# VH-VL binders against Large ribosomal subunit protein bL9 (rplI), part 6

Target 1, 148 residues: Large ribosomal subunit protein bL9 (rplI), of Lachnospira eligens (c4z4q1)
Amino acid sequence: MDVILLEDVKTLGKKGQIVKINDGYARNYVLPKKLGIEATAKNLNDLKLARKREEKEAAEELAAAKELAAKIKECTVTVSMKTGEGGRTFGTVSTKEVAEEAKKQLGLDIDKKKMKLDVPIKALGNYIIQIKLHKDVTAELTVKVVEK
Key: E = the ipSAE of ESMFold2; O = the ipSAE of OpenDDE; V2 = 0.75 times the mean of E and O plus 0.25 times the DockQ between their complexes.

## First folded at step 2 (VH-VL)

Design s6 (framework fv_solitomab_arm2; at its last look DockQ between E and O 0.02; V2 from the best seeds 0.00; counts 0 for: pae E 23.2 > 2, placed apart)
Fold by OpenDDE, look of step 3:
Structure s6 (fold): chain C 148 residues (1-148), chain A 120 residues (1-120), chain B 106 residues (1-106)
Amino acid sequence: as target 1 above (148 residues)
Amino acid sequence: DVQLVQSGAEVKKPGASVKVSCKASGYTFTRYYMHWVRQAPGQGLEWIGYINPNSGGTNYADSVKGRFTITTDKSTSTAYMELSSLRSEDTATYYCARWRSTGYYYVDYWGQGTTVTVSS
Amino acid sequence: DIVLTQSPATLSLSPGERATLSCRASQSVSYMNWYQQKPGKAPKRWIYDASNRATGVPARFSGSGSGTDYSLTINSLEAEDAATYYCQQYSSYPYTFGGGTKVEIK
């Protein structure tokens, strides 16, 4: 029997693969445990459709990430920092703060966990933050730190 | 094909609450922000908020902040908007709309709209 | 909040004529969309990022502008173009829409 795997099975293969197994093993173990489904014409077609959908979504995601990265590159987020006498700054600007300001100022909802700072932000000035938007796309966001 | 199917029309009294649903299909639900937009009768469009279905993160317009709550159920790929403390000015058609990607504004698909009428 | 002012409120023209819709922002915006909406229907994205036609939008439609001034132009009006058109900025929260321009075909 040909079976489409619904999950990774160490002895059989990876999710989405079509494997040939004996009928007994299929009926007594694989199918009842929902580790796979019979590779009927319908199920194969469904799999094909699902794959096409996934490919399309992946392509769209990549395209969106690229477009977003291009836009982000042109943007600047302004963050205020407290300063003392002589222009001495207090504290650090966190990725959380940058994310919040990005949301407010640019309408960007960015996961702070995807932000990477090359250096800690402890002074006034311009900084570049890298944002991983996709496995293959990293954006550069300019952060302008100004006096509060 | 991508589809957004919203719940039916609602009639409520001032001060009441209503929950509108938007069932998504044809795509990975968690990959896209779900936005909500409303339109009062004969009036223009107003953005009300969005949710990131993956993280649960939300953002609301000031006009509805504290009264409206957007949520999602990942298991059913459904977004919800609960409208509380309803006012007459909340009378509108409410649309859910899928954006292209999380954190980026592109309208790809709209629901058919849900009319909420608030009257005494 | 960024206020978008559209003009005119209503535009009545004959088939074949040129229509120019204006959208002015209270402050400079980086990202502007236009939507087409027909009665009883959800809005459809028509122009994105000021000058890009959405999929399926006829070539007679064009968008232009930057900063605070944006426009949508219909080069030669057709009956099917009768609708309300909204500009929308998504440069900053809250996202805001213009009041719309209703295009009527005589």
Scores: ipSAE 0.006, ipTM 0.568, lowest interface PAE 10.3, mean pLDDT 90
Fold by ESMFold2-Fast, scan of step 2:
Structure s6 (fold): chain C 148 residues (1-148), chain A 120 residues (1-120), chain B 106 residues (1-106)
Amino acid sequence: as target 1 above (148 residues)
Amino acid sequence: DVQLVQSGAEVKKPGASVKVSCKASGYTFTRYYMHWVRQAPGQGLEWIGYINPNSGGTNYADSVKGRFTITTDKSTSTAYMELSSLRSEDTATYYCARWRSTGYYYVDYWGQGTTVTVSS
Amino acid sequence: DIVLTQSPATLSLSPGERATLSCRASQSVSYMNWYQQKPGKAPKRWIYDASNRATGVPARFSGSGSGTDYSLTINSLEAEDAATYYCQQYSSYPYTFGGGTKVEIK
């Protein structure tokens, strides 16, 4: 029987693959355990439509990431730091503060874990922070740190 | 085909709360932001908020902050808006709308709208 | 907030005529979209990123503009084009829409 796998099965193949297996194995193991479904005309057509949808969505996601990266490159987020006597700064600016200000100032929901900031910012000035928006797209956000 | 199907019309008294649903189909629910836009009778469109269904992150327009909440149920691919302390000025058709997951692209699909009337 | 001013409020024209709808932003914007809305219906994506027609939008529609001045042109009006058209900017948060231009066919 031909079976469409619903999940990875080490001995049979990867999720989404169509595999030809023994009828008894299919009916007694694969189908009852929900590891696959029979490759009927309807199920094959459903798989084809699902793959087409995935390809379209993947392309749209990549295009959106590229457009957002171009837009972020033109943007600046302003973050404040406290200063004391002699111009000494107090505290740090981390990815958490940058993400909060990006949401307030730009309306962006940026995952702080996708920001590259190895060491927290401890001084006033302008910084460029890399943000991984997609496997193939990294944005550069300008962060301006000013006196509070 | 992508579809956004909203719940039916609501009539509420001032001070009440209203909850509107938007059921998505035909795409991967968590890949696209869901926005809400309202339109008062005879008036233009007003953006009121979004949710990122993947993270649960939300953002709301200043006009509704403190009274407006957007939530999702991933298992049913449904987004919800709830607006509390209703005023006559909240009378409008409320639309859910799909945006790219970045929140900065464009609205590519709209729900059919839910009319909310605040009176009586 | 960026304010979008659409003009005229209403355009009343005959089939075959050219319609030009304007959208002026209070500040420079880089991203402008247009939506078509017919009475009793939800808006439809019409033009995105100033000049790109959405799938299914007839070739008689074109968008143009940059900075603070944008326009939507219908070069030979058809009866089915009767609708309100809204511009929307994505450049600055919060996102804002124009007041709309109603196109009526005589």
Scores: ipSAE 0.369, ipTM 0.743, lowest interface PAE 3.4, mean pLDDT 86
Fold by ESMFold2, look of step 3:
Structure s6 (fold): chain C 148 residues (1-148), chain A 120 residues (1-120), chain B 106 residues (1-106)
Amino acid sequence: as target 1 above (148 residues)
Amino acid sequence: DVQLVQSGAEVKKPGASVKVSCKASGYTFTRYYMHWVRQAPGQGLEWIGYINPNSGGTNYADSVKGRFTITTDKSTSTAYMELSSLRSEDTATYYCARWRSTGYYYVDYWGQGTTVTVSS
Amino acid sequence: DIVLTQSPATLSLSPGERATLSCRASQSVSYMNWYQQKPGKAPKRWIYDASNRATGVPARFSGSGSGTDYSLTINSLEAEDAATYYCQQYSSYPYTFGGGTKVEIK
């Protein structure tokens, strides 16, 4: 019997492989345990369609991430810092604060956990921070830090 | 596209009044303050006031306070300025401008200007 | 009123030279703009919040400063840069402009 594996089975093969196994083993163990399904024309077609849907969804996610990254590259978020007498800055600008201002100023709902900030922002000026939008897409957001 | 189109040039005698229109298009009129700035011939720019078209709230520079009125007509998306008791010092080009002054970035738009000449 | 004093009144330089325009406020301000105006035309916002270039402004323009001292720098003048530049504070009403610096290309 030919069986399409639904998960990795050490003795048989990897998820998605078609393996030839003894009929009794298939009917009494592999199929009842949902480790595989019979490689009928219907089941093969269903698997093919599922894979095509997954590929389409992945391509759409990648395209959306690239489009968002392009938009973010053109954006600047302005964040203010308190200064003391003599113009010195106190404290730091956090990724939480950047994410909140990005949502307020730009309508961007960015997960602060996906932001990479090499060093704390402790001074006025322009910074570029990286935002991981997708495993293959990283955006760059310009952050301008100004005096309150 | 955002456009601010102002009414035509005016020549007035001292003591008269002038009303200048500023027709806005291409955006939601009530979401942005409308500012007025004037420029005397050969001189710099002077901010003279604003209106919040949503609330009708206004603010005027001391140089024109008491003589200057800004109004709007929401139905036509038009701002108006009126300056009364005109003096020769009021001779200037008057601009309407859409901008925000609250610390967030927005693109400026300016009317083409309306010259007001006060002479006798 | 917050008085903005611009210097020089006129700056006449050759193409490729660096121009530095100064704006000094009579008291500390939080927000400063720069406007460019060519003859017969309405002003255009050129620099906002002291150092941000408005859309379409060439990279040769930069703004800096805080408190009472602000500047606009053009690091390699081009003929199209000939204009009058005004600083403008919008920290408190009435908003005020400087007297302008006229940049001429010789």
Scores: ipSAE 0.000, ipTM 0.428, lowest interface PAE 23.2, mean pLDDT 83
ESMFold2 (binder alone), look of step 3: mean pLDDT 90; pTM 0.900

Design s7 (framework fv_solitomab_arm2)
Fold by ESMFold2-Fast, scan of step 2:
Structure s7 (fold): chain C 148 residues (1-148), chain A 125 residues (1-125), chain B 106 residues (1-106)
Amino acid sequence: as target 1 above (148 residues)
Amino acid sequence: DVQLVQSGAEVKKPGASVKVSCKASGYTFTDYYMHWVRQAPGQGLEWIGYINPNSGGTNYADSVKGRFTITTDKSTSTAYMELSSLRSEDTATYYCARGGDTYIYEGSGYTFDYWGQGTTVTVSS
Amino acid sequence: DIVLTQSPATLSLSPGERATLSCRASQSVSYMNWYQQKPGKAPKRWIYDASNRATGVPARFSGSGSGTDYSLTINSLEAEDAATYYCQQYDSSPYTFGGGTKVEIK
């Protein structure tokens, strides 16, 4: 009987491999323990179609992340800091504040936990914040800090 | 570089047997199915069978079933087809072709991506 | 068996013209491939999984379709495109081929 291994089995082969084993071993061990399933045309096709669907969904996620990154690169979010005598700034602009302003000003709903600041925002000026949108896609958002 | 190299042309009498080899190189032999396809002179392509070199599992077209055997020698990365009780309608060019991978989750390629150069088998009286 | 019907049997066109080759399956197919074959040569993988060009296949070639209806299009024919093109399903045994469409250049 040919079976599709659902996990690695040291004496038979690797997960995803089709192996030919005797009917008794298949029925009494491999199939009951869910180490594999019979390699019928239906089972083979079902697994291949499920994989193809997963690959399509992954490709769509990657494409969406790249499109969003391109859009973010063209955007600037403005945040304000209060200043005192001599232009001294007070406090730090947090990723939470940047996320809130990005939503208000640009309609972008960005997870603050995915933002990375290479330099703390403690002064007026322009900053680039890196945003991890996908394992393979990082966006760059311009943050303009102005006097409140 | 993936390459499939087949044995030379054969001329046989009706009722004889013929054995054709297909030597694979440039990849892991057991990771892909090996198929056989034939083409009669001036006609289209006809799939006649496959072997899974990893499992040894085979499948044959009804047109050749009972006379056709596919085997492999893993040590030389070679697939063989043997067709017995030859008839005039078996006159054709026989091709080996690499098929899909033998791994469902990791593999891809449900296509014949590499082909041998072909072996002409002529059955004449 | 899944039967693949290709049409037309022969296309005779001039360089620069557009060619559309059809392949119809007797039932729904998920994995459709196309092969180019020139006289006296082995077939060569040309389009796989309906729409992907094989390495080295010119951009003028495109594949499309799903279910039972598939097509191979050559946007602007070149002399080197003269060949017979076969569709093939890889859903299940027997892995059948269409009868082929012969593309001739005038």
Scores: ipSAE 0.014, ipTM 0.567, lowest interface PAE 7.5, mean pLDDT 87

Design u1 (framework fv_umesolerbart)
Fold by ESMFold2-Fast, scan of step 2:
Structure u1 (fold): chain C 148 residues (1-148), chain A 123 residues (1-123), chain B 107 residues (1-107)
Amino acid sequence: as target 1 above (148 residues)
Amino acid sequence: EVQLVESGGDLVQPGGSLRLSCAASGFTFSDYYMNWVRQAPGKGLEWVSFISSSGSTIYYADSVKGRFTISRDNAKKSLYLQMTSLRAEDTAVYYCARDLYYEDSGYTYFDYWGQGTLVTVSS
Amino acid sequence: EIVMTQSPATLSVSPGERATLSCRASQSVSSYLAWYQQKPGQAPRRLIYDASTRATGIPARFSGSGSGTEFTLTISSLQSEDFAIYYCQQYNNWPYTFGGGTKVEIK
């Protein structure tokens, strides 16, 4: 029987592939476990439509991520640190604090787990935080640390 | 085992250029900040340059600003130092040194050093 | 930049005796200070970081202490393999800076 795989199956192939397998294996394993469906004309047409929708949505997500990254690149979040004599700062600025200030100052709701800081923020100055918006898109947010 | 191997050191005339390389193995190179440190013959250690794990943040010692360029290729697991307008006082053994793991917080020290490559600037 | 000053420049100690090395910073570096050992013809290797934490594999005879501007490295019972130059380094401020080194000689 010809079966359309609904997910990757190591011994059979990749999601979306049409594989010819033994009828018993198809009926007793692949179909009941929803690893594939019979490759009827209707099912093939339904999957083609689903693939077109997924491709369109993927392209729109990539475009939206690129647009948001361009917007973020123009933005600066200001965070203050306490300083002592000689300009030494106390403590560090965390990605949690940056996320809170980004929401407060810019209206951006950014997941702190998607933030990667190139260097620890331990002194006054400008820093770049990388934000993974998409598999293929990383945004750069400027964080300006000023004296409290 | 973590290893850093420098190469590219040579005898070069004043005003010349030279490119140093550092090949990393035994760890995920793209996760670490990296530095170049040099040591003139019979003298102490001098920090030269810093590069972040992604390559987007770079610092230089005042003595080399405008003449040296640090870069990295994470896919090739390599760190580079392009040196131009070389002077006699740039004569030194140049070391590649590993710095902070990018997700760690707090300050760090250089935990692994390469064996060094000698650069001699002389006519 | 922060200037690191090490003293003495050279220290001669008999095997089994205690050696104490000093490192001073021109301004406070809190506890962000490391010690490195460099044997003749070799690259430096890590000994101590955060002023007092021994790196993995470093013998217990090595200890560091201090904070702010004054730091010490102590070798409680100096062995022949401890013949080396020792450098302190601050990593509190940019640029990172090293001391001039202390040469420990064992005869």
Scores: ipSAE 0.000, ipTM 0.448, lowest interface PAE 22.9, mean pLDDT 81

Design u10 (framework fv_umesolerbart)
Fold by ESMFold2-Fast, scan of step 2:
Structure u10 (fold): chain C 148 residues (1-148), chain A 121 residues (1-121), chain B 107 residues (1-107)
Amino acid sequence: as target 1 above (148 residues)
Amino acid sequence: EVQLVESGGDLVQPGGSLRLSCAASGFTFSRYSMNWVRQAPGKGLEWVSFISSSGSYIYYADSVKGRFTISRDNAKKSLYLQMTSLRAEDTAVYYCARGPRYTSSWYFDYWGQGTLVTVSS
Amino acid sequence: EIVMTQSPATLSVSPGERATLSCRASQSVSSYLAWYQQKPGQAPRRLIYGASTRATGIPARFSGSGSGTEFTLTISSLQSEDFAIYYCQQYGSSPYTFGGGTKVEIK
């Protein structure tokens, strides 16, 4: 019997795959445990429509992420640090602080866990923070550090 | 395939309250931000309120701030707008509209057919 | 708040002709602009986002252009089903605002 797997099964394949298996194994194990469904014309058509919906959703998500990344690239978040003689700074600016200021200044609701700094922010100047918006999209946000 | 169906519009007196609902189907509701957009009779579109996919971030137009409350129930795939202290200028067709997955790019890709709210004595 | 101004308020065009609609922002919105079509008694439908990206299923005769403060929606060969009201919307700065609309009607 041909069956459509509803979840990953170690010995058979991955979710969404159509596999040909023994009729007894299908009827006594795979189908009753809801690990798969029979590959009838209706079920195959439903799978095709579901895949089409997923592809469209994925394409729209990717497009939205690219658009947001382009917007972020044009933005600058300003954060302040305490300074002493000769421009010496005290402390560091964390991704948590950058996320808070991005929300306040730009209305951007970015999870700090998705932010990555290539260089620690411990001095005045301009920095670029990488923000992972999507599997295939990383945005770059400019952070301007000024004297408090 | 994507459907948004509003309900709850009614005739109410100034100062009254009303709750609007929007039932979503055909997509993974919990992954999208949602909005309410209204249109007064014969007028243009006005954004009213935004709620993020998780419900953690909420924004309102200044005209409704403090009077309207947006909320969502991801398990029921429903969006709500609780309206209080209604004014004649709140008279409009209220649309439920789907936003992008991100909170910072508020354009609307799918809209419901709308529900009419009339505030009159 | 950013004010969006659309012109003209009404545009009379014959079928098969080109229609050009304008949208102006009171301050720069970069390319964060969308266009919607609304027919009488119906909800709006998304046509364009990102100023120039056509939404899935929207015919090639619709095109958007512009950046900053000046934007244009062009319908290259107007069809009978294109007679509607068109709205622009900026999403570059909160609150997100709509233009007053341009009514495209048959000449």
Scores: ipSAE 0.006, ipTM 0.553, lowest interface PAE 10.3, mean pLDDT 84

Design u2 (framework fv_umesolerbart)
Fold by ESMFold2-Fast, scan of step 2:
Structure u2 (fold): chain C 148 residues (1-148), chain A 123 residues (1-123), chain B 107 residues (1-107)
Amino acid sequence: as target 1 above (148 residues)
Amino acid sequence: EVQLVESGGDLVQPGGSLRLSCAASGFTFSDYYMNWVRQAPGKGLEWVSFISSSGSTIYYADSVKGRFTISRDNAKKSLYLQMTSLRAEDTAVYYCAREGYDFWDSYETFDYWGQGTLVTVSS
Amino acid sequence: EIVMTQSPATLSVSPGERATLSCRASQSVSSYLAWYQQKPGQAPRRLIYDASTRATGIPARFSGSGSGTEFTLTISSLQSEDFAIYYCQQYNNWPYTFGGGTKVEIK
């Protein structure tokens, strides 16, 4: 039986290759474990179409994430802190507060759990918060902390 | 470079038999599906038969079922068509054609054809 | 079997003009449709596969479109070497079937 390997199989070949194997081995092991499928014209064409659709969807998701990241990089969210004598601030700004202000000021609904602060916000000034939008895309949002 | 060379075409009388051969070179023959396609003088293309890379899956056009047998010898890199009970309507140029297939590439269908071999069934 | 019908049977055009060839399937073949060119005394040459993908080495003036049952091959700015017979072929179902061909001849 000729089969199309769906993944690398050490003794048979590489993913995507057509290999000739014993019918019993194919029907009892390779096909049931989904290591390969029968190499028919329809199966070859179906896999090709499925691959093209998957690649298109993945490319669209990546492009959307990159576009959103570019937009976020140009944005600034402003958060206020109370100050005492000499400009000393009280407390810290949390990712929860940044997420709430991002939604109010920029219309961005960001999961606070996907936000990472490399340095705690304890003083007035500008900070960059990293936001994980995609496996391969991290956005940078500027947070400007001003006196109330 | 990929090459397919047919041979065996001849003049045969109705009811006779003939064996066509197709010699492949320039590629790994055992990795490809092969087909026979024929063309009667002044007429269009007609698909005749298909054989999978291992030889385990075979299909025929209804017009030749029971009379023609497709086979291959991967060690000799050759494709065959055994024809029996030939009729005047079988008169045609017979082409062997490779199904251009690569799961990771877009090259599918008949990507390479032989030059053809003429079979004439008369008198 | 799926019957493939090509129209027109003969198309007369002048060099530099656009040629449009049609191919219809008796039932859906999705996008599993190829186009071949054949010149007298020669084997067919693949032009298009998957309805719209040009084969390697085929000039950009050849383009294919369509899906399901209606398909078109377009040759923009026809050249002298393009006068030939063109066949469509479906490979969605067994048996594979070809259209009857469209002869593109000089006007």
Scores: ipSAE 0.000, ipTM 0.487, lowest interface PAE 16.1, mean pLDDT 84

Design u3 (framework fv_umesolerbart)
Fold by ESMFold2-Fast, scan of step 2:
Structure u3 (fold): chain C 148 residues (1-148), chain A 120 residues (1-120), chain B 107 residues (1-107)
Amino acid sequence: as target 1 above (148 residues)
Amino acid sequence: EVQLVESGGDLVQPGGSLRLSCAASGFTFDDYAMNWVRQAPGKGLEWVSFISWDSGSIYYADSVKGRFTISRDNAKKSLYLQMTSLRAEDTAVYYCARDYWGSEGYFDYWGQGTLVTVSS
Amino acid sequence: EIVMTQSPATLSVSPGERATLSCRASQSVSSYLAWYQQKPGQAPRRLIYDASTRATGIPARFSGSGSGTEFTLTISSLQSEDFAIYYCQQYNNWPYTFGGGTKVEIK
């Protein structure tokens, strides 16, 4: 009989797959243990509607990420560094400091784990930090490092 | 509103091939599973094949497995049945049928049918 | 596959009489059973689905009942336009299967 798997089953397939299995195995093991459900027309229709809902939610998440990325691109976070003789800076600007200042100045809660720095910031100037908002959306945040 | 129009039926010699088409209009084609159902002259209905809205699930009657291929083109709002190795027993009117509410398995709309005759 | 058996093969009834058509499944199909009407030279049309739900536009004289393996289609007061062949179809299991049909002839 054909069944729709409700979870990954090592010897049968992945969650959501339709697999053809022996009737006895289906009735005595897969169906009673709720590892799958019979692939009836109604169950296939339910799967179709669930996939459409997931697609809609995914599209909305992508759109929201793109909108947020557009806003971030126009924003600047200011971070201060102490300087000494000859223009030498003390310390570095880390993703932690950028995240803290982004929250303070822009109200943005950014996961520092999703920030990428090409090189550690050790000098005054303007820098662009990439932030992974979504698997398909990367934002660019301007960080302005000024003398304290 | 809803219309299904079959075409492609013809007289074919045994062992020949033929492609049937079904043009859909009046509804969102890619929301529905589609079926082919046939009826031999003076005989009853026989389900032939099913295709889900996204072509991810396809089923065939044992009598046509390996010889017939169902497919769809959602952009063109069309359903197809490619028939090969035709036999006299395949002589029938072939209907395109829409699966109610996507794929519940009962058919709310049927086309007018297209006649396939397999004889020498 | 699930075999659908309809009886009788032919039924002759007078106008105004009650007609009862039977459909049996070789295995349980729960309530996933539909009835279709086919008139000579026409495509089938849906009458009943989910064993007992009348399709939109179908007259109240048509009713369906049953579950599991035994199903019945009843036409309470047969009219001349009811001359047709009636088919049951299960959609619980793959492949979908139809009964052999019952021809209703009005005397």
Scores: ipSAE 0.000, ipTM 0.504, lowest interface PAE 15.1, mean pLDDT 86

Design u4 (framework fv_umesolerbart)
Fold by ESMFold2-Fast, scan of step 2:
Structure u4 (fold): chain C 148 residues (1-148), chain A 125 residues (1-125), chain B 107 residues (1-107)
Amino acid sequence: as target 1 above (148 residues)
Amino acid sequence: EVQLVESGGDLVQPGGSLRLSCAASGFTFSDYYMNWVRQAPGKGLEWVSFISSSGSYIYYADSVKGRFTISRDNAKKSLYLQMTSLRAEDTAVYYCARGETYVYDTSGYTYFDYWGQGTLVTVSS
Amino acid sequence: EIVMTQSPATLSVSPGERATLSCRASQSVSSNLAWYQQKPGQAPRRLIYGASTRATGIPARFSGSGSGTEFTLTISSLQSEDFAIYYCQQYDNWPLTFGGGTKVEIK
C-alpha cells in the first residue's frame, strides 16, 4: 500500500513523503496510529489544500504581528514613580507594572515574560522595552516615567 | 502540457552578475517546490538551490551560498536565480526543475518530475 | 552530505539485452531515491522515484529496486532509444545529491 506520512517515521521516511509499505503493516500500525494515511488522489489533494491554508494562515499571522509591532512603536505607556522632596525617585518600575499600564492605556494584553529590560528603570525619563510578539517579530514600546 | 522555460544565460566575466528566469505554464505554479540544478560541460548534475511553494523556505548548495539568491513570483508564475561574484566553476547549463511532492512540511526533500531545457551560463574572460 | 556512487561508469550492451545499473549511498536514504535518463543535448527525464515507482509514461522494461544504501535500475530488454546517461538522486537529506552517472552505450 502507498501511504503518505503525516510525521517522521524513523524506518519509513519523512513527513509528507509517499512510501510503499506492506498492507498489513499499514493497516495494523501506520494508519491506526495516524502516522500516515493511504495515498489516494483525494487524500493527496486534501493534504495539499490543507498545507496551502496553513501557509496562508502563518503568513497572515506574521503580517499581523508586524502590523502590531509598527503600531506599538508609535505608542507610549506612561508610568509613575514616587519622588521625594528635592526630586529624587524611589523604587523601580517593573515589567509587571508596564504590562498593567499597557493594558489600561493601550488595550494591549502583553505577557510580562515577553518583555526585555536590560537596565532597571529607577529614574524619570523615556525607556524602550522590547516585546516579543512572534518568533520573528519584536516590538519596541516606549515607556515614559513621570513623577507620581 | 507542463512547461518550464529558462532564459538569461550569457557569457560573463569572472566577478560578474547575471539573473536567470524560468517561466512556468500548464500547472498551478504556487503549489510546487522549485529548484535550480546545473550541469557543467561534460559533467554530471549538481543541485544548486531550492525554494518552497510560498517562498518562505530556501536552501543552497555550499558552493553557491552567499553568492546566489533564489526567488519566485507566484503571480507571474516565474522562478529566478540572481547570481553574483561568478567564478569559472559556475560555467554550466542551468535547469529549472519542479519538485513532485505532497509535503505540507517545509522540509523540502524532493525529486524532480519536470525539467526545463536549460540555459547556458559561461564564465570566462 | 550524502555521497552517491554509481557503477559502472560505462556499460556496453547490445539491443535486447538486460542492463543493470547500480547506485550506492554513503548512508541510508531509505527509499528516497530517484532515477533520471539524459540524452545528449537534452534535459534529464524522470524514470523512477521512491526507489521502485515507475513514473507515468515510462515503459515497463524499466524497473527500480533497493532500499537503504544499495539501489539498482534494470532495463529488461534494451531498445535503441535507451542509450543514454542515467543518474540516481537521493532526497533523504540536504543537500540533494546525484550520482556521477552511468553511460549506457551500444556494444
Scores: ipSAE 0.000, ipTM 0.502, lowest interface PAE 11.3, mean pLDDT 84

